# VHH binders against Malonyl-S-ACP:biotin-protein carboxyltransferase MADC (madC): the designs that were tried, part 30

Target 1, 317 residues: Malonyl-S-ACP:biotin-protein carboxyltransferase MADC (madC), of Malonomonas rubra (o06926)
Amino acid sequence: AKWTELQDKSFLEATARERAVGIVDEGTFTEFCGPFDKIYSPHLPLMGEAIEYDDGLVAGVGKIGKKPIFVISQEGRFIGGSIGEVSGAKMVKTIQLASDLYEEMVSEKPDLPEEMRPAVVISFETGGVRLHEANAGLLAHAEVMDQIQNCRGRVPIISLIGSRVGCFGGMGFVAAATDVIIMSQFGRLGLTGPEVIEQEMGKDEFDASDRALVYRTTGGKHKYIIGDCNYLAADSIRSFRETTTAVLQKPMEEIETFRRIGSMEKIKEQIELVKLSVSLKPKDSMDVWAHAGNENPESLINMTLDEFLAQAKRLKA
Below, E stands for the ipSAE of ESMFold2; O stands for the ipSAE of OpenDDE; V2 stands for 0.75 times the mean of E and O plus 0.25 times the DockQ between their complexes.

## First folded at step 11 (VHH; framework vhh_8dlx_2)

Design u6 (from m8 with E58D; at its last look DockQ between E and O 0.58; V2 from the best seeds 0.71)
Fold by OpenDDE, look of step 11:
Structure u6 (fold): chain B 317 residues (1-317), chain A 124 residues (1-124)
Amino acid sequence: as target 1 above (317 residues)
Amino acid sequence: EVQLVESGGGVVQPGRSLRLSCAASGFRFSSYYMHWVRQAPGKGLEWIGYIYHSGRTDYNPSLKSLVTISRDDSTNTLYLQMNSLRAEDTAIYYCAKGTPLYEALTKGRAFDYWGKGTLVTVSS
C-alpha cells in the first residue's frame, strides 16, 4: 500500500512493517535486517517451528522532518510477538544505534538543534518471552532496558501500544521504562496477561474471556486514567504518527517528565498509588475511575476517544 | 583530505603478537567509528572489527579472541593488537574510517575511506 493509504489503516490491524513504515515520513524508512537478509532464529528450525526471515520484528530508521527516527515494530502474528534471540538483538542494537547517532551528531555539533535529535519509537505487540528461546528472550529484555536507560536525557524513546496482542510480559516493563507511552483505546498494557491471571487466580476472580474486564484493567482508557499511559491516539497509523510527532517536538527535558519510572520521585508516586489501591479496595477499575473524579465511570467505557479525552479525569499524582 | 596510514606490519613468527597503528587525519577522528579489515592473498576482504567513537568495540566473532582494537583520540591513532598469530593471519591490514552513521545505515556503506594497508606475514 502507498504510504498515504497506510495512514488511514487501523493501527490495530496493521502489520509490524506497516506500522514501522507509516510512523515515519514517506520514503524515508530503511529497514535493518529485513526479510531478504534472512536473519532469523537459529533455534526455531531445530525445534521444528516455523520461522520468519525477520524473526517477527521490524527494525529500521527513517525521519520525521529532520529528526532521525529509529523504529522497532513487533509483529504479533509471529508467535504472538514473543521475543527471541534474534528479534531481541535487533531491538537492542537498534536502540544502541540511536544512541550512537546522537553521540556522533553532538560530537560534530555540540549545540545540536532539538529538531535534529534522534529518537526511538517502539511499536509493541508482544506477550513477552518466546517460549522456545526463553533465556535468550529474558536476556534480551534486560539488554533492551539497559539501552533504554542509556538513552535517558539523550534520545527520547516512545512506546506505541495499539496492536492486537498488546504489550505484556516482560515487555510491559520495557514499555514502562520508556519516556512516553502512547496507546489507543484498543491497546493493552500489562505485566501479567489476562490468561495468566485467570490461571493463577481462577476464572471467578478474573475471567480472561471477559473482554470488557480485560480492557478495564489493561486498556488504553484505564491506563490513561491511572497515569500508566501518557497519550491516547485514535486507531490509525496517522493518529499514532501525529501524536508521536507532537510529543517529539517537545524538548528532551520535558519529554522526560512523562516517565513513569526511573527516579526516586517516581517510585514514591507509585508507592502512593499502591497505597491508594490498598485503601480503596476497588472491586473494579471503575471504582478507581470514580475515585479519580469521574462521576459516571461507566459512561467512559463506550465513550468516543474525543469525548473521553475532553472529560476523563486522571488520578492525581 | 582524509588520510589513513597504517604501520607496524612485517614478518612475524607464529604465536607472536603484533600491534598495528593507523594514523588518521583530515577528519574529526573522535566522531567516527574506525574499522580494521584485512585481505589475505587470494581471498576477499575480511572485517576484523571496529571501535565506536565512545570506545566501545565490536569484533568479528572468528577473530574476537585474538584481536583488540583501541584508539587514542588525542593523537588520532587507531590500534590493532593481534595475539597468537597464525599463518592464516598473513594479510594486508587496512584501517578504515566509518561512514557517518546515518548515511551508513541508509546507504549500506560501513566505511568510506581506508588506508593503503600494511602487510603482515606470519611465517616460521
Scores: ipSAE 0.848, ipTM 0.921, lowest interface PAE 0.5, mean pLDDT 94
Fold by ESMFold2, look of step 11:
Structure u6 (fold): chain B 317 residues (1-317), chain A 124 residues (1-124)
Amino acid sequence: as target 1 above (317 residues)
Amino acid sequence: EVQLVESGGGVVQPGRSLRLSCAASGFRFSSYYMHWVRQAPGKGLEWIGYIYHSGRTDYNPSLKSLVTISRDDSTNTLYLQMNSLRAEDTAIYYCAKGTPLYEALTKGRAFDYWGKGTLVTVSS
């Protein structure tokens, strides 16, 4: 009953654990946590430290249909979802386990059905590296990127961005390296947080306390229009789960075409979109939305998801 | 039928080195994690480490500097090299086949087959 209730819960308001449990099929989530006697859980020795230190990151494995789904879900309530040495190592190990499972399955069955291919789902909620663990956090980002690269062509990695803190800093690079990005309209994505933008531009031009402005420049609707995310979902665990499920039904070859980096054709497209953004020199997202062909861009702000997807025009390279 | 047969145990003097072997049959050896585990007299089981088919290893932190695990997939053989042996290393040493990874992660049974073990006695 609790899993069914989670499906209607706001993704924005959900805890990291609720997001992780709700994305996979009912009853299938096994969290990588707890004190580990190495006899019982030798594959997870690094993960066992997380319980003693409460690193704010939920990791585990479940299923969608027959497909094993390795889930990484960040908790923004732990110092804004900052990544540290322990939580970074937990991310690395979880992705490594997904790759290991794929290799085991293919070794046993070289013609592995797509419906059984393992996948990784990362629910981001972070402002970047932790203040006290700066160098260790940056090393962890590099190690996560290495594991993502190792999964390319083999294990699809889906980014979910719809939580309150957003996905900023070094984890913005990590999200960009994954195969698919799904956002809600409340999700925020970027390398620089709104407070830093305010410091650089001044409050007269960019007021970080203006939530509507922040969502227009870093939010899901803006990111969808400029091509920084692949899909929009409604603000519910159900919608993120349904969108994730639909993406994962695609063959790996098709999923790879969604990647924003690692495809020469997509790299060219992203470069052209960046050039357009620079040439426009917009003060906020409304100028960009207008350039994408939205004659009344302000009307898009308050549209429901369905209305937005039916009417919004995306920036063309 | 899965079979795991350890060998190389015996009496060894403190400070010396010893190499244990585990002959595996009845399964696709190269597809699985392989583990070493030991049990000292009157004590519980102690996980020593594993090796994956890629050669990637991980060890019990308390033993990491003392042991090395290797495998030869062409002969289906698992090895444990132990150095600078001490009296507290006296134990029965078992090799174990890793459970398929998904089941290991979700059901908490890390090993599905064990050998009978080989006794190592570290004594003057």
Scores: ipSAE 0.654, ipTM 0.840, lowest interface PAE 0.6, mean pLDDT 79
ESMFold2 (binder alone), look of step 11: mean pLDDT 79; pTM 0.792

Design u7 (from m8 with K97R; at its last look DockQ between E and O 0.58; V2 from the best seeds 0.50)
Fold by ESMFold2, look of step 11:
Structure u7 (fold): chain B 317 residues (1-317), chain A 124 residues (1-124)
Amino acid sequence: as target 1 above (317 residues)
Amino acid sequence: EVQLVESGGGVVQPGRSLRLSCAASGFRFSSYYMHWVRQAPGKGLEWIGYIYHSGRTEYNPSLKSLVTISRDDSTNTLYLQMNSLRAEDTAIYYCARGTPLYEALTKGRAFDYWGKGTLVTVSS
């Protein structure tokens, strides 16, 4: 049982394809424009311009229960996981197909059962935009952000961050825009929080805080304590799958409350958290953890996931 | 009974434009995305493009600059506008109903019903 073995596999060590297949139910994953479709794709009538093979990004659809799950899984081993023109187009189209499916389903049944609502899962693994693809990469970011906005209130988008390369650069902003972020303690996430707020509010209204501080603290436990990620999972495909499943059991209206941006209330909460972080002038993550109410922050470093989740206090505005 | 009837074909000189129509009945037209497909004499099927419920279109990359697909949900009619016609555009043109999207994506079946077609001949 190849799928069963994947469940025990380290999410950190897994390939993009292994992460994609393992997140959805056994036997349900259909890959779009896979490695064996490089000359001709049976998805041509549906993928349009995004039909080209791209070994830097795995995209497809599967199921968790009755829920269609559109999966986007980045491959960091291919050119460090950089997002480019082809990867960007495939990512945009996959999110677009999820919203297309939702629209089709509600046109037939306006009271669509929550268990059947399509969702998007993005497994990030990228260091950013490469110089030789800079213009194409920036265009791809804007198009992905547009599709994420189009899905709000309709199709939940879940970010998974626990692979070897992490999620940095422009994709950090993309991850911040999704509804829910799930990280492992080995996950690394950069360029979220203050910069996303500044981007949305404009420089005149909010100047980003100390950027060196932001970059020093990218790990999953820290991101969980400061509220930059919503859930912390163990380093296994099983744990990410179980956490994703649990999140997707929630009604869409509840899922929307997890977003870090996308309403003035959420922006205000983020601004207060950033102001607090700046006023503390922390030298490392443990100063922040102590301010969040963790009496012995050093003890949290080596806790098991279960111990950490039971004891760790999270920063509040 | 699902029924798709193409019209507007005929003989057209190279460089000219032509608009094909497809009259749909027997199903809720506004709930389906629709395709245009063609078959040149002695050749296989060639997908032209589709139009979604919202009016969003996708085209075969090789034809994208030459065609426009539109729909009128009030008259249950699908259209194909073809410009700068060439001899290689000689074909039977079919409209086709899109398979529900999840099935299309997972089973590789892009459409489930199509009409008898209308012949377009591009000849000097």
Scores: ipSAE 0.551, ipTM 0.749, lowest interface PAE 1.1, mean pLDDT 78
Fold by OpenDDE, look of step 11:
Formats: structure tokens, C-alpha cells, sequence
Structure u7 (fold): chain B 317 residues (1-317), chain A 124 residues (1-124)
């Protein structure tokens, strides 16, 4: 698809590659280890499983203005976007390349303009670890998180969550470890998937087929209110790109203030949230929304994004 | 002018170790990836490994156990330590400067300057 047409495409419905190409400037994207390179799981064939020549993950580099953008985009259509050895390695190395480029740049020019600072953008669409490659997948999670931590204060890392599968499992931790999280109202973020909750707690406690409930607990609006998500974008590649661009115009020091974890202060904030949960004993997310100052929490559910952003109250730490 | 000059090559017996050097000049050595590559007689070019600014290294998996790359930025020198040399390690060894990373990533050229090479012959 033409890049300009791609901008109007639903982020939710887009392919991983479309998200990757669309998030950076037109004509700037270079893919690493693309399908033609045929770098795929060595494990899946042994188990008689289908493979993808890119192992369900698009990685590459482009630009937004003068800023190098290293892009990682997971493909939920391939085994639910679960991470294995190869896809994990692609994530790790892509983030590492961003770090390396930053070091190279500052070595030549210590007063590197902010507009030229490399960044990483990760479009999450995943259930976490690939069961077929469980140990490799778990290791990949750890390695990715190490790279994320290595980038702190140097290379901003932005999470994009607006895909159909959402961001679950261990990748929820990965997303949480990034500097900024951008979601759409159709995005979902969590550590434990709804189906797993239902399996463990029973359908009466949590019905995973109840889409409304799922979104009230993991959806973009909810995550925005409780502070797990920093920005909400409309469901388009354009909106995600614009939001990403706006965020990346901020100095690194400011970007770091959007983090949810990684400091004692953030730990304290989380503790306070736990205390609140204990005291409030919410029966539904709407109770939390009400506590945040939303007088008519049920009205937020079907509210347009613009209206929501204009009036929704967020929890105060 | 960018210059790379390899040295330390020669004839060695199997099982011995050898250390190659590459003297760099004409550019800010500390700011570049530096690579070692080799070409055996009648064979194609084989990448050995590189060393980053920080000293981090990456190696060809087939050679990882046998080679160590290091650098001295104070003397603008790149090193290749080779251990347990075999006949199949006979080759011309080249030092190469890594292309600036972004350019390398987008244009697919990993190296922009090469030395003339130094011959290593492992003879029983």
C-alpha cells in the first residue's frame, strides 16, 4: 500500500509491517532480516509447525525528521505474536543497534541535538512467550528488558499498543519497562490474559468472552485512567505516528517522567495504588474511575476519544 | 587520508598462537567499529568479527572460540589474537573500518576502508 494511504489505515487491522512502515516517514524504512532473508525458528519445523520467514516480527530503521527510529513490530497473526528465539533476538538486537547508534553519534558530537537522538518504537501484538519455544522465549524477554534498561536516559523507547491481540504475558512487563506507552481505545495491556484469568478463577469470576469487561480491565481507556498508559491515540497509523512524533519531540529528561517503573518513587506510587485497591474494594473498573473523579463513569465507555480525553479524570498517585 | 596497515602475519606451525595488529590513521579511530576479515586461497571473503567503541565484540560463530579482537584507542591499534591455529586458518587477514552505523544499516555496506592485508600461513 502507498504510504499516504497507509496513514488512514486502522492500527488495529494493520499488519505488523504496515505499522512499521507507516510509523516512520515515507520512504525511510529499511527492514532488518526481512522475509527474503529466511531467518526463522529452528524449532517450529522440528515440531511440524508452520513458519514465517520473518518469524512474525518486523524490525528495521527509519526516520521521523532527523531522528533515527528503530522499529519493532510484532505480528499477532503468527502464533498470536508470541515470542521465540529468532523474533526475540531481532528485538534485542534492534534495541541494541539504537543504543549503538546513539553512542556513535555522541562520540562524534557530544552535544547531539535532541532532534537527532535515536529512538525505539515497539508495536506490541503478543501473548508473550511462544509455547513451542518456551525457554527461548523467556530468555528473550529478559534480554529485551536488559536492552531497555540499557537505553535509559539515552534512547527513548515508545510502546504502541493498539493491535488486535494486545500486549499480554511477559511482554506486559516489557511494555511496562519502556519509557512511554501509547494505546488506542482498542488496545489492551495486561500481564495475565483474560482467558487465563477465566481458566484460573472461573467464568463466574471473569468471563473472557465478555468483551466489555475485558476492555474495562485491560483496555486503553482504563489503562489511561489508572496511569498505566500515558497517551491515547485514535485507531489509525497516522494517529499513532503523530502521537509518537509529539512525544519524541520532548527532551529525554521529560520522557523519563512518563515511566511507570524503574525508580523508588514509582514503587511508592504502586504501593499507594495497592493501598487504594484494598480500601476501595472495587467491584468493577468503574468504581476506580469514579474514585478518580469521574462522576458518571459508565458514560466513559462509549464516549468518543476526543470527548474522553477532554474530560476523563486520571488517578492521582 | 584513512589508512589501515596490518602487521604480524607470517608462517606458523599448527597449534600455535598469533597476534595481528592493525595500525589506523587519518580518522577518529575510537569512533568506529573495526572489523577483521580474511580470505583463504581460492575461497571467498570470511568475516571474523568486530569490536565496538565500548570494546564489545561480536564474532563469527565458527571462529569465536579461536579468536579475540581488542583495540587500543590511545595508539589507534586494532588487534586480532588467534589461538590454536590450523592449516585452514591460512589466509590473508584484513583490517576494515566499519561504515558509520546508520549508513551501514540503510545502505548495506558494512565496510568503507580496508588494509592491504597480512598473510598468515599455517604450515605443518
Amino acid sequence: as target 1 above (317 residues)
Amino acid sequence: EVQLVESGGGVVQPGRSLRLSCAASGFRFSSYYMHWVRQAPGKGLEWIGYIYHSGRTEYNPSLKSLVTISRDDSTNTLYLQMNSLRAEDTAIYYCARGTPLYEALTKGRAFDYWGKGTLVTVSS
Scores: ipSAE 0.395, ipTM 0.711, lowest interface PAE 1.3, mean pLDDT 92
ESMFold2 (binder alone), look of step 11: mean pLDDT 80; pTM 0.809

Design u8 (from m8 with H53R K107Q; at its last look DockQ between E and O 0.66; V2 from the best seeds 0.00; counts 0 for: unsure alone 62.9 < 65)
Fold by OpenDDE, look of step 11:
Structure u8 (fold): chain B 317 residues (1-317), chain A 124 residues (1-124)
Amino acid sequence: as target 1 above (317 residues)
Amino acid sequence: EVQLVESGGGVVQPGRSLRLSCAASGFRFSSYYMHWVRQAPGKGLEWIGYIYRSGRTEYNPSLKSLVTISRDDSTNTLYLQMNSLRAEDTAIYYCAKGTPLYEALTQGRAFDYWGKGTLVTVSS
């Protein structure tokens, strides 16, 4: 698809590659280990499972303006976007390359302009670990998180969550470890998937088929209100790109303030939120929304994104 | 001008070890990936491995157990330690400077400068 046309495409419905290509400037994206390189799971064939020649993950580098953008994009259509050995390695190495580039750049020019600072953008669409490669997948999570921490203060890492599968499992932790999280109202973020919750707690406690409930607990609006998400974008590649661009124009010092974890201050904030939860004893996420100052929380559910952003109150711990 | 000068090659018996050196000049040595490659008689170029600024290394899986790459940024010197040498390790060994990383990633050129190489002959 033409890049300009790609901009108008739904982020939710887009392929991993479309998200990757669309998030950077036209004609700038170079893919690493693309499908033609046929780098895929050595394990899946042994189990009689289908493979993808890119192992369900697009990685590469492009530019937004003068800023190198290393892009990671998970494909939910391939085994739910679950991470294995190869896809995990691609994530790790891509982030590492961003770090390496930054180091190279500042070694040559210590006063590197902010506009030239490399960044990493990760479009999450995943349920976490690939069961077929569980140990490799878990190791990949750890390694990715190590790379993320290594990038702190040097290379901003932005999470994009607006895909159909959402971001769940261990990858929820990975996303949480990034500097900035951008979601759409159709994005979902959590540690435990709704189906797993239902399985463990029962349908009466949590009906995974209740789409409204799922979004009230994991959706972009909810995550925005409670502070797990920093920005909401419209459901288009353009909107995510524009939001990403705007965020990356900020100095690294400011970008770091958007983190949800990684400091004692953030730990204290989380503790306070837990205390609040205990005291509030919410029956529904709407109770939390009300506590945040939203007088008519139910009205937020079907509100347009623009209206929501104009009037929704965020939780203050 | 970028210069890379390999040394340490020669004739060695099978099972022995050898350490090659590469003296670099004319660029900021510490800023770049540095590579070793080799070419055996009648064969194509084979990548051995690289070392990055931090000392991080990656190797050709076929050679990983037999080689170690290191660097000394204070002397702008790259090293290749080879152990348990075999006849099939006979080759010209080259030191190569990594292309600036963004260029390398987007243009597909991993190396922008090479040394003249040093010959290693493994024979009884």
Scores: ipSAE 0.886, ipTM 0.945, lowest interface PAE 0.5, mean pLDDT 94
Fold by ESMFold2, look of step 11:
Structure u8 (fold): chain B 317 residues (1-317), chain A 124 residues (1-124)
Amino acid sequence: as target 1 above (317 residues)
Amino acid sequence: EVQLVESGGGVVQPGRSLRLSCAASGFRFSSYYMHWVRQAPGKGLEWIGYIYRSGRTEYNPSLKSLVTISRDDSTNTLYLQMNSLRAEDTAIYYCAKGTPLYEALTQGRAFDYWGKGTLVTVSS
């Protein structure tokens, strides 16, 4: 699709490639070894064995202004959105390349302008981990976390969560470890998927087919109010791009202040939020929003993004 | 002027080891990926591997048990250690400077400068 048409496209409905291309400036995206050109890819010496055919993950580099932007965009429609050993290696290598570029730039110019600092953008789309599933990609999750740690203070990493599948399981920990989390109201973020919650709690306590309940416990507006995400964007590639751009204009020192405490603390917070949401089931999550200081929490449900951002009170500043 | 000069080639017997050197000048050696590439008689180019500033290496999977790449940033020298040499390892061995990384990634050009190569002949 034409880049300008992508800007108005729903982020929820967009493919991984559309999200990746649309986040960076027009004409600047270079995808690492697309599905057809893996056999002949000139990227092999730089990507190593991380270049794999049809792995359901789009990786590449583009620009926002003068800033190189390394993009990782997951495709939930491919192999069910699960992260495997192959897809994980591509994530790891892409983040590593961003760090390598930063190191190359500062070794050539120690006073590198902030506007030229490389960044990483990860567009998540991955489901939860089923109890019967092997820990496919568990090693890759740890390696991705290592690369995120390696980038801290040097290369900002921005998480985008607004795709249909959401961001669950081990990738929820990965998202929590990044510097900034941007969600749309349709984005879902959590440690486990709603169906697994239903299995563990029973359908009487949590009905995963109840879409309102699912969005109340994992959705973007709720996550924004309780402080689990930093920014909300409208459901369009344009809004995610504009929000990402605005975040990346901030000094690296300020961007670091948005980072959540380590993954163990995030796990504890997710568990407590699920427990709170279940305990409020007869009254739903409106009492949580009221606890955050919203006098008429039900009025927030149908607000436009701008109205919501102007009025909503948050548990965490 | 970027200059890469390989040395250490020659005739070796099968099963033996050989260490190649590459002297680099005309650029900030420590800033870039450095690569080894080879070309056997009548064959195409074969990427052997790279080394980066931290000592991080990656190798062509078919060769990784046979080779080791190292670098000495204080002398601007790249090394290739080859073990258990076979007749099929007969080739001209080149060192190559990595293209500046953003350009390499966006243009798909991993190398921007090459040495003239050093011939390794494995025969008995």
Scores: ipSAE 0.647, ipTM 0.856, lowest interface PAE 0.8, mean pLDDT 78
ESMFold2 (binder alone), look of step 11: mean pLDDT 78; pTM 0.792

## First folded at step 12 (VHH; framework vhh_8dlx_2)

Design v1 (from k2 with N50E S110A; at its last look DockQ between E and O 0.51; V2 from the best seeds 0.00; counts 0 for: unsure alone 64.5 < 65)
Fold by OpenDDE, look of step 12:
Structure v1 (fold): chain B 317 residues (1-317), chain A 124 residues (1-124)
Amino acid sequence: as target 1 above (317 residues)
Amino acid sequence: EVQLVESGGGVVQPGRSLRLSCAASGFRFSSYYMHWVRQAPGKGLEWIGEIYHSGRTFYNPSLKSLVTISRDDSTNTLYLQMNSLRAEDTAIYYCAKGTPLYEALTKGRAFDYWGKGTLVTVSS
């Protein structure tokens, strides 16, 4: 599809590559280790599993204006977007390249204009570690997080969560460690997937087939209210692009204030949230919404995004 | 003008070590990745390795020779330490300046300047 057509495409329905190409300016995206390079899992063939020549992850660099944008985009259609050795390495190295570029630029020009500051954008669509490559996948998570920490104060990292699979497993931690999280109302973010919760706690406690419950627990609206995500975008590549662009216009110092973790202050805030949870003993997310000041929490579920953003109350820090 | 001048080449016996130097000028040396490449007689160019501006290194995994790349930004000098040299390591060795990273990533050119090279001959 043409870039202009991509803009109107649902973020939820888009492929990983469409998300990657569409998030940066037209004609600027250069893919790393693309399908033609045939860098795929060495493990999957041994197990008789199908492979993808890009191992289910699109990585590359483009621009938004003068800003280099390193893009990582996971493909949920390939083994649920689970991370293995190759796809993990691609994530790690892509973030590292952003860091390296920043250092090169600053070394040559210490007064680097903010509009030229490299950034990383990650479109998450994943259940976490690839079972076929468990150890390699786990290591990849750690290495990615290490790179994220290395980028602090230098290279902003933005999470995009609006895909079908959502962002779960260890990748939930990875997303949480980024500077800014942008979701759609159809995005889902969590550590433990609904199916795993049901398995461990029982269907009576948590029915993973109850989609409404799943979204109240992990969906964009809920995450917005409780402060786990910073921005909600409409379900389009355009909307995610526009929101990303707006965020990246902010200075790095301001972008860092959007972090959920990574400072003593953030730890203290998190502890307070835990205390609140213990005291509130919520039976449903709607109890939390009500506590946040939403008088009719059930009405938030079916609101349009615009209505929601205009009316929804967030938990106070 | 970018200048790269390799030195330290010569005739060495198998099993010996050799250290090559590259003197850089005409650009901000500390800001760029640097590379070593070589060309054996009758063969094409072979990439040996690179060193980042941070000092981090990456080497050609196909190389059987033990190599170490280092840099001294205070003297604008790049080094290539080679150990346990073999006859197959006979080549002209070139120092190369890294292409600005963004251009390298998008245009597929790793380096934009190189020296005249220094000849290393490994012979008993």
Scores: ipSAE 0.738, ipTM 0.906, lowest interface PAE 0.5, mean pLDDT 94
Fold by ESMFold2, look of step 12:
Parts: structure tokens; sequence; C-alpha cells
Structure v1 (fold): chain B 317 residues (1-317), chain A 124 residues (1-124)
């Protein structure tokens, strides 16, 4: 009954734990307990009574159908969702466990059915690193990126962005490195495009313009129209869960094609979008939406999700 | 049948080194975490450390400077190297198979099989 009630709860208003429990099938979520920096083995915290440790990040494993789903859900109410040494280690180890499970499964069954393939779901809610742990937080970003790379082609990683704090700072790059980004209209995502292009291509004149533009626009409808996110969900746990489930039904090879960075073709698409933005010299998001072919872009602002998806035109690279 | 057979124990002088072996059979050795655990006379079980097939190891912090765990997946053999042995290292040493990972994570059981152990006595 409580799981069923979560399905209609606003994703924006939900706590990190409510999002984690609600994304997976009823009764399947097992939360990983205890500080990871005090664990002698990643398996030992599960041998006793479940005791909540509030370090600003909920991590665990559940299922969607037969598929094991490792969930990482950030809590923005905890120090603005900042990443520190403890929460960073927890995120890294959760992704490692998903990869380890995949390795165990394919070792036992080399022809592992897609329906059994483990996946990672990250519900982002962070503005960046903790002030007291800035160096540890930056190291955690690098370690998470290493784990995402380790999962490529093996374990799909889905980003969910629809919580109050959004996904900013170095975690914007982390989200861009995952396989799929699902946003609601209330989701905010920053620092994805221009800094990736600078790292990959070195085009200075485009990078300066992109940085200014990126700081002005972060919202989910805008990100969907410009192609920075793959899917737009309604503001409910149900909608994020249904969208995630639909994505995970796809073969891993198809899921990999959704990544916004990590191929020259996607980088070329980003470069064309940057060129378009510079040539338009837009004053706000409405100008960009109009250029995408939306004759009355202001009417899109208050549309329901279904109406928006039926009418909205996206930029073509 | 899952079998784990420890060997290499015996009486050794303080300050010496000793290498223990664990022969594994009845399961796909390369798929699982493997562990070493010991029990000194009159004491509870003490976890020494673990190793995954990738070579990733994790040790009990109180012992990490004294021990090294390794594995040879081609011979299904787990090893424990112990250095600078002390009288307090006298114990029965057990090799243990990690529970399949999903079950370990969801049901809270770290080990599903272990052997009878091998006795190490450190005395002058």
Amino acid sequence: as target 1 above (317 residues)
Amino acid sequence: EVQLVESGGGVVQPGRSLRLSCAASGFRFSSYYMHWVRQAPGKGLEWIGEIYHSGRTFYNPSLKSLVTISRDDSTNTLYLQMNSLRAEDTAIYYCAKGTPLYEALTKGRAFDYWGKGTLVTVSS
C-alpha cells in the first residue's frame, strides 16, 4: 500500500528514499546500510539489523522484472546535496557492485538474457562538492567516472533528473557520461555541453559562447528540445519508473546509442547545435524553441506532458 | 559438492613466514569472492580479508600489513601469505566461499561454505 501511494507522489517533492523505493518493483528494494569507509567487506553490512545512516545518499538494489537494479538516490536536503568522502565512496561502491554482479552472472551464463542484465539508476540531486571535503569530493567525481567507464557496454546507467536541487557542477559531466538521461520539466542540468566539447575538440571560440549560454538555460523542457536529455517524464515517481522500465527493455547496444558524449558523431551534433546557437544570438529559451520549428513557443510552457510531446519540435543537428 | 581444503599449517617460530593454501572444488571458483577467516583459541572469528577474481583485495585493517591474499584461478587455489608471525597469530585458519552476490546483498549472508581449517601454532 505504501509503495502504491509512492507511484503518484511528485518526483520533485519525494525524498531520496521515496524515489529509490518507488523506482523498483514493490517489496524488492534492499538498502545498503552503514558508512562505507568503516566496512571491512562490502557484504558485511547486510548481516545485521537494518540501521539507517544519514550521509545524504540512499543506495541499494532492487528489481524491475527479473533485472537487478542498483539505485543511487541523492538527498538535496542534506547539505544541499553536496558530495563528500562518505557519500562519494558509497556511490562508487554501489556502481562497482553492479559491475561485479554482471561479471558473476556472465561467468555463470555467458549468454545472459537481456532481461537479467543488471542496471544502475542514479537519481541526481546535487549542486557539487562539500566545502569541507572539496578535494575528496573532486576525487569522488573522478572515481565515479571511472566506474561509469567500467560499466560501458555491460551495465546500463540511467540518470534521473527531476529533484529540487538539480544536477550541477562536476555531476553534470557525470550525468552526461551515463547512457540515458531522463528529466522532468522541473529537472535542471548544467555544465554538460560546452565543457565536454572543450575537452574533446578544443574549439575555443565556440566554448566561450557555450559557457555563457549553458549558465542561462538548464530546465527539462528546454533540455529536451535541444537534445541534451533523451526522455521527458511527468513529475511523478510512476512516470520516471515507467520511462526507466521502457528504456531498460532495449538491448544494451541500442541503449549505448543514447549517450550524449563518447562518440565523434554525438560531438559533431553538439558542435552544430553550438553553431546554431551562436548564429541565432537568442535572448532566451523562447527564441531557441522557435528556431526548432515551434510556431508558438510560449504555448509549450504550460502544456501537459502528453500535449508537449505531441507538439514540441526538437532541434535538428 | 562444494569443498574447501586448507593446508600449510603447522608449528612455526615467531618471526617466520608461512603460506597457507586452499584447494577449491565443486563450484566455479573464478566467479566468487573468496575469504580468509581465523579463530584463535578462546576467541571469536576474525575476518582476515577477501579477494575477487580481478585481484581486488580488501583486508581487516588490523592485519593488512602482515598478510597478503592471492588466488590462482587456473588451479582453483586461494593463498594466504603471513609474515613476521607472532604468538597471537596462533589460530585455526579457514578458507571461505563468498555467497552469490545478489543473495549476499539482499539476504545478508557473507559466506555460504568454508572448510575445516588448518591449525597454525606460533611458538618458540
Scores: ipSAE 0.562, ipTM 0.776, lowest interface PAE 1.0, mean pLDDT 78
ESMFold2 (binder alone), look of step 12: mean pLDDT 78; pTM 0.793

